VH-VL binders against p38822r5to271. Designs and how they scored, part 13

Target 1, 267 residues: p38822r5to271
Amino acid sequence: LSIGNEIKDSFKETHKWVQNNLKWLKDIEQFYRERAKLEKDYSERLSRLSAEYFNKKSSTSVPISVGDTPTTTPGSIEAAGVVAWNEILSQTDMISKDHDQLSTDFENHVANQLSGLFTKLDMTLSKINGFNNDMVNKKDNIYHELEKAKKDYDEACSTMEMARNRYTKASNDRNKKKLDEKEMEMNKCKNEYLIKINQANRTKDKYYFQDVPEVLDLLQDVNEAKTLFLNDLWLKAASVENDLGANVSKRLQAANSVVKQNKPSLN

## First folded at step 4 (VH-VL)

Design a13 (framework fv_rovalpituzumab)
Fold by ESMFold2-Fast, scan of step 4:
Structure a13 (fold): chain C 267 residues (1-267), chain A 125 residues (1-125), chain B 107 residues (1-107)
Amino acid sequence: as target 1 above (267 residues)
Amino acid sequence: QVQLVQSGAEVKKPGASVKVSCKASGYTFTNYAMNWVRQAPGQGLEWMGWINTHTGNPTYADDFKGRVTMTTDTSTSTAYMELRSLRSDDTAVYYCARDEYIGGDYLNYYGMDVWGQGTLVTVSS
Amino acid sequence: EIVMTQSPATLSVSPGERATLSCKASQSVSSNVVWYQQKPGQAPRLLIYGASTRATGIPARFSGSGSGTEFTLTISSLQSEDFAVYYCQQYGNWPYTFGQGTKLEIK
């Protein structure tokens, strides 16, 4: 039973350790949900900004500088500047949509998958706990049956001993028949007790040398599954962020190309 | 003897909320996950989410996040599903269904083996 | 989200004949597919899980096969009680998703 307490503490400690490790998944999930919200907010604000400036009636006249320095001729670069500005606003709107997509990807491919992983592993952990409880209960029940069988045997031995004493003090056929009956009952109880000892020993050996190691292995498997799937989700999160980086670079390259094509003429 | 019994039909107005109950009997409630699945009239099945009945931790499908809450009361072996901000397209039969436990494979999903009779929720106007 | 597509939408077959129902996943789900049977006015009934394992109490005439993206439910020697709507469901990825159903009706 003291050995049982030590093993129960081991299962309890390992179970709690795995449970705490699974709770970490909820923190990671919350991070990506907040990260997604941040990207969504940025996307909405950036889209609104580009729309606001696009709607401004900006007829920009280029200022004429003082006569002793080179001057920019008004009119000839006004159109080129407007084209470049419109391209910058257009690319800005596309960048806002790229961030909107990242927000959606973080929610659908990372946060939601983390939520599902937690629920699945948490349920598995609950099933392992249920299995452990069933094994402990089976062991306890067998030991209770053993104690009952021992008590029955002890009582039958006492009854037989009383019958033997009666026969020894008064040796007659009646006392002999009673002794034989009580001896038969004692042997019946003895056989039942021996059967229960064997059952208890098999159950004890199976519990300590097979079932407990298996349950601890299952707890370790839950933690290993968590680590494996979490690593895959890290890679997925990095992949969607890399896609954003590539898209933004492409947008800015397009804008730069337009700007480079429209060089000013100096007077 | 294993049975899931759901609460009776409900009629709600748009914008209201509904809370459906599912009472389990004939098995250990906390050994099985509880799923919620709905079916609009003449339509197919739609998974709403599930709840770990031992820990109380739910997982919801995206279409219902922010509108659904799944809870359990282990002392009465009852699961609950509350859906808020009801719309006419929420009219459906709502089912609870337990996740089958087949002792031996702790990382596997075995489908939903026992279902409640269904609760018709009608959202009219 | 993985989309499950069932075909045909309706299958008309005579009693005693063989019926084959198809289910296609938009992405690989390995063997993580479940089949359900639903009769009018009743809750769904679990038939097969893990693509090919029959649930307890399901007659041997029901069999499932497939892996990856293509799955089939086969009912050999149809009985009158087999005419119902059949749904496939995937559990390879969250959220779990159902096919739109195949109605099996008497020819």
Scores: ipSAE 0.000, ipTM 0.434, lowest interface PAE 15.3, mean pLDDT 82

Design a14 (framework fv_rovalpituzumab)
Fold by ESMFold2-Fast, scan of step 4:
Structure a14 (fold): chain C 267 residues (1-267), chain A 125 residues (1-125), chain B 107 residues (1-107)
Amino acid sequence: as target 1 above (267 residues)
Amino acid sequence: QVQLVQSGAEVKKPGASVKVSCKASGYTFTNYAMNWVRQAPGQGLEWMGWINTHTGNPTYADDFKGRVTMTTDTSTSTAYMELRSLRSDDTAVYYCARDEYIGSGYLPYYGMDVWGQGTLVTVSS
Amino acid sequence: EIVMTQSPATLSVSPGERATLSCKASQSVSSNVVWYQQKPGQAPRLLIYGASTRATGIPARFSGSGSGTEFTLTISSLQSEDFAVYYCQQYGNWPYTFGQGTKLEIK
């Protein structure tokens, strides 16, 4: 969708609007970085918890009796409940790893990509602003040349009128020659002024009907690229969160399978 | 004329650092990103990263994060690339190269159209 | 990270013949592929961007095609100065990645 032909006087306003929209990307980036830190913290704390209880279990080994003397051997006898508890702790540690992976995915596949997108679009926006400045400067230079040519023509007209007055007051060959010289110079200035009027009109038409629409279309392209890439990143964020959900479900199913072995079923 | 001129060849020992310069001329320095690309002898091209010359913000390839620093001096239109903790496998020709738009799939990207002549960095014991 | 794979590693052809060089992306990069030419002792030279658009000053005998994951560089009538190494690069996803190169040599 081109906005260049619909918006007639708005480069500065549109540029500022796009710039503000790009700054919003930094808020989204910061959200995912903070979200990743929460997942990392949860992962580390959950891993420590499972390790702590694993160590408590290991320190409470069951002695095996050989003959009349109870002794501890490398192969302790484990009750079914202890086996189930061991599996719960193991799967809890795996869940902590799943959250660590989500933290890493949010940093690498979402936050870092948002940072890269902002930097690229910000630079593109700066280049578009540079193009606009070049166009404005060219237009302003032509108008300045036009003003100078008009002033030169006005001064030549004044000088010619003074020479005409001198010739009228004292009609001699010297005054006639001076009048002719000044009239020739006035005609040269007039021709230059007419050329500059034509150049200014052509530059004005090109600026308003070609250059400004093109630059506004480029601003639209920046905003559209932002929207399309942001949509892709949101889908990626949802995908990695869905993977976490699936993985956690699998961990819990594994734990539940072992727990079910502790209770007889009639089916 | 648009050109990029790099600093001269360097010989370094393992563990040292090297800083390569790239001086731009003939264009507005801040309108173009500056990329750094290396090539080991007889090997292909490896992208190291780029720097936004307008903002000074660099982006590094993962293999070089933690030991590369890219900077610019806009007053002299010069880009710099410093590589630390040099290893023998860092022996390569290091290139700077400009591009006009820092591209993604959604924006115009016209490739790296102007390259420096390359700087040979030899890392040997 | 997108892996770019070029084939063949070396292509031997005679002057005046057509050369076709392949570049494959590990995932879709749309049309976001650039081709470079590199001669011994020289920096790479930009040939084609956007998979099919010739860079300024590049002869018409160079053409690119492809979209998605399969890309081709074609040189329609080889000149002696065309014998070089050719690299493809993707810019569809950050970080940018290069293919390993195809060496074009005289048969």
Scores: ipSAE 0.000, ipTM 0.393, lowest interface PAE 16.1, mean pLDDT 81

Design a15 (framework fv_rovalpituzumab)
Fold by ESMFold2-Fast, scan of step 4:
Structure a15 (fold): chain C 267 residues (1-267), chain A 125 residues (1-125), chain B 107 residues (1-107)
Amino acid sequence: as target 1 above (267 residues)
Amino acid sequence: QVQLVQSGAEVKKPGASVKVSCKASGYTFTNYAMNWVRQAPGQGLEWMGWINTHTGNPTYADDFKGRVTMTTDTSTSTAYMELRSLRSDDTAVYYCARDEGIGGSYLDYYGMDVWGQGTLVTVSS
Amino acid sequence: EIVMTQSPATLSVSPGERATLSCKASQSVSSNVVWYQQKPGQAPRLLIYGASTRATGIPARFSGSGSGTEFTLTISSLQSEDFAVYYCQQYGNWPYTFGQGTKLEIK
């Protein structure tokens, strides 16, 4: 309704909006922690699978016998097949380790950084809220002092007016002395009231034209810092995931190289 | 007079837990974050984590996650750091230190301006 | 984590001389570096934050400089009370990490 109420609502609304945006960081953190757990689970299962089949392979190994005339012997093809299978199992184990590394990277370089960012910005937001509360309290205290000074002045005016009426009715030295005393007290209270009016006006002007805009700018700065740091963390998350992709590609290329060696030469 | 006063020295067996206290005075407790830093004999400083004293939200260094808990009691202006599953290499002086965090940009880190006197924790079998 | 490397490990200088202490980050930390002084049996004392801003009550002979990965703490006209161990700390990334320290001793 009034500009004062609109300004008060503006801080409350902006503060709540920023606070909710910071809480969103905790949801993003939890996502990456759960994502890391999935990678860890996959890594452990893939490593066990590789080990199981490596053990099974060794238990089923068969001696190879070679004929004496063919250019390509069944035995040499079988031996090459075993070498290729060993490489596939080895590279599978390496892929499991690449996923374990991704899990660790998501925890250390993404989730933990999000947790730290939240704590830092949450603390900054708490300080901004404290500053706002101090400003509001100072303004309220000045207005309370103003009300007290007004009451004191009003009472002194009434007392002086009674003394004036008494002097008007009986113009003697005692009544004149009393009137002078009460007039002096009224002027003292008037001066205090004027001082408090000036303090209240200065505090009001500072609050509306300096402090509130500054606090709202600080709230916006917190949200902008959150966005900038979050963008950096998302880029880091993409980077560590891209590293996984590159590593897996290298593992598969190494396996393919060994498999290609199994093809018999016709020339 | 701003100061942080820590609890006395502790001797613990491997596998035990220790809880160090840090009592703040001379300032508004909830306006500053509280950090925990340790120093093994003859070694450098190691940051363990910090806690937002206004909200109670902690952030722990990775080496201590799962073993450390940081808490506060705002009614007594006291911060606590509990370290579990103690090992011989946890023998160190443990410090609490407030994060200055005021004067200038609210988004800046201003370092730890006030430190406790330190608590020696000895882990021996 | 970001590794902070300080050099030299020990620096021997005479009172009244200038001391220059180095701190290097394994990756960029912008200007997010803090310097502390620690004397035997005492807690660390804050000297510099934001790479170059002197903390309240710190003498003008202490100055910090640097950005990115290379940082320097300079102490001009060394006093007897300046002989201590100095640590740098980065706050560009979580967790906050310290250098191993540089011991400043009397030549």
Scores: ipSAE 0.000, ipTM 0.444, lowest interface PAE 12.0, mean pLDDT 82

Design a16 (framework fv_rovalpituzumab)
Fold by ESMFold2-Fast, scan of step 4:
Structure a16 (fold): chain C 267 residues (1-267), chain A 125 residues (1-125), chain B 107 residues (1-107)
Amino acid sequence: as target 1 above (267 residues)
Amino acid sequence: QVQLVQSGAEVKKPGASVKVSCKASGYTFTNYAMNWVRQAPGQGLEWMGWINTHTGNPTYADDFKGRVTMTTDTSTSTAYMELRSLRSDDTAVYYCARDETIGGSYPLYYGMDVWGQGTLVTVSS
Amino acid sequence: EIVMTQSPATLSVSPGERATLSCKASQSVSSNVVWYQQKPGQAPRLLIYGASTRATGIPARFSGSGSGTEFTLTISSLQSEDFAVYYCQQYGNWPYTFGQGTKLEIK
């Protein structure tokens, strides 16, 4: 309900907002870990498939038998087909290795980096929260001292007033000495109270107009750092996927080159 | 004065575990992260991980995952690093080092400004 | 992980001369590089963070520069106490990694 509560609510609200933004890094990390697992599974299945058919091919790679009549089966066409099939299986296995590399890159260059980023920023956020708590405690301590000094001053004023009434009723040396003593005590308490008012005002001004804005700026810096590093990691993720695309293209070009070498008589 | 004081040297057999302590003084313990770095004889520095002293959450380097545990005791301003299944190549001086900066400015990491004196851990039969 | 490579492994220079130590990251770390000095039997001492900012109490003769993948630590007018091993460390990516060190020795 006061400007102090509004500023305190701003820190709490901004801190929670930044904390929630950092938690999103864990969701992004988990996405890339699951994405890496899919690539690993695909790689293993594709490698297994190519191996299975490579083994089957061995059982069908037998010489063409010929009888006493001219054969009409061109061995050169079958040989070309076997070479093409071997290349397709070989490149298929290479494609599986390319996907295995992507899986490893997602884990090492994206997911692990996201995990590290979260840890760094979470630690920084915790330090900022600790710093804010220290500032609040310092302010509260000074206000507590101010409250005590005011109470002491109020009590001394009351005691002095009682001594003054006693002197007014009976104007003797004893009552005058007592009044002077209580007036001196009141002045001592007044001076202490004024000192505490000045300390509290300086601390309050520093807290609300310097320290709190600085802490809010620190929270903003954490979020900005998160955004900058996250953008770099997204660019890295795109880069490793582009590498996969280029590699797969090369694998397919190698397979197709066998077909493109065919002589006119074999087309 | 700001100071990190580590526990004394340890001699362990292969397969044993070692737990090194690091007691902080002269600053607010929970405002700084604690890093653990080791150095094998005649070799360079190797970062093992760090721990968030406010939350107790550790982060470990991949080479040490599964074998290392980092903890803190805020009431005594002490950090601990336990390394299990010791091998002869774990013989090293182990350092704790605080991460100086209360963050909020990019870059957020401002280096390790205060280091413990180091704890020699010897792993031999 | 990012590999930090320091060169040379050993640098021999005379007192009063300028020493230039290099540190290369296997991929960009922006300006997220720290330099440490280590003398025999002692813990490392922080020299520079953020590639170019001197730590508190570090003499002006120490300066750092670089960004991306190439970083340099320069020590002008070398003093006898500057002969030590120097390490670079990156904090641009997790896990944090150190270079293997450059030993600065008197010629």
Scores: ipSAE 0.000, ipTM 0.428, lowest interface PAE 15.2, mean pLDDT 81

Design a17 (framework fv_rovalpituzumab)
Fold by ESMFold2-Fast, scan of step 4:
Structure a17 (fold): chain C 267 residues (1-267), chain A 126 residues (1-126), chain B 107 residues (1-107)
Amino acid sequence: as target 1 above (267 residues)
Amino acid sequence: QVQLVQSGAEVKKPGASVKVSCKASGYTFTNYAMNWVRQAPGQGLEWMGWINTHTGNPTYADDFKGRVTMTTDTSTSTAYMELRSLRSDDTAVYYCARDEYIAGSYGLNYYGMDVWGQGTLVTVSS
Amino acid sequence: EIVMTQSPATLSVSPGERATLSCKASQSVSSNVVWYQQKPGQAPRLLIYGASTRATGIPARFSGSGSGTEFTLTISSLQSEDFAVYYCQQYGNWPYTFGQGTKLEIK
């Protein structure tokens, strides 16, 4: 009984611990969804900014295609500056698209996968809890049957003793037949009680020495599966952020290349 | 002994809703997730979503979010799938199918969808 | 989402011959692939899970192999009852996705 209580408490504690760890996955999911929204908002604002300044160039710039004075040297420098500015605006728009892609990647490859992981692990945890409940119920049912068999045997013994006392006071064929009948009934109840004792002991031993350790191992397996999949998702999250960094670097190098070409060499 | 029995065929007009039932027997209903998979005439299988039968929490495929609702009634061991705002291209046989995950060392073991309902034909026409 | 691509769309073979069906994932799913068989007017039937493990009651002539992105289902000596449509499914990543199917027909 004492050992049984300790083992039962162990399952409840471990189950609660695993359940709380799975709830943490929902917090991680929420973080990446909010992170994705920030990237989406940044992308939209940056795209609008680049479009606004590109349009200002288009609508307010003086569209002079030819002048009276040959503008070879001064005009070439001014034209090169416009080309550099257009490239900066273009690459800024590309950076906004890179951030939009990161937002989409966080939703599809991180947040949605975390949601799926939670669902799978939650189902497995529910199944383990159900299995444990079934084992507990089986044990309790056997003990209930044992208690009933004991009561039946006790009543049969009492009935047999009354029949025996009746026969002792009045020894006749009718009382003897009743005594024999009650003795047979008592022996039947005794045999059923012995069978139930044996069954209960086997069920108890299996429950405490085999079934409980097994369900505790299953709970540990759920937590280990969570850790394995979560580590993969964190690596994926890092990978998509690294891709953003590489892309942004590429955009800035392209802009810098055009700007560098705009700086004339004096020799 | 183990079986999934679905409700009968339905004919609906565009814009209507349909609710398909799937009654489980021969096993512990809450030990298995219930999937919904559809198949348009002459086409392949399309996963719509699944529901955790113990908690009642559903997960839907992106194409069906906003139009589908999956529910369960554990007292009758029955799963339901309701699809709203029906279009002609929703004409399909709709299947329920159970699956399970069993925790193993460093992972979840999946055994596929081993039991399927007989299917429910939903026809959407004007 | 992971895209599962099956080939060929239709495979024509004679009874008693070997059939090999292919399934390709757009990214690695390790060994997390399931195969189903579907006959006209019937629900799909589970054949293989974990890329290579036969489901209960499935004849030994059915075998699965593969890992990562390439998977095959092999039927070693075709019986008349084996002519059906075969689907692969991945469970390596959520959401679940199916291949388009391969129809196995009599030559």
Scores: ipSAE 0.000, ipTM 0.492, lowest interface PAE 10.3, mean pLDDT 82

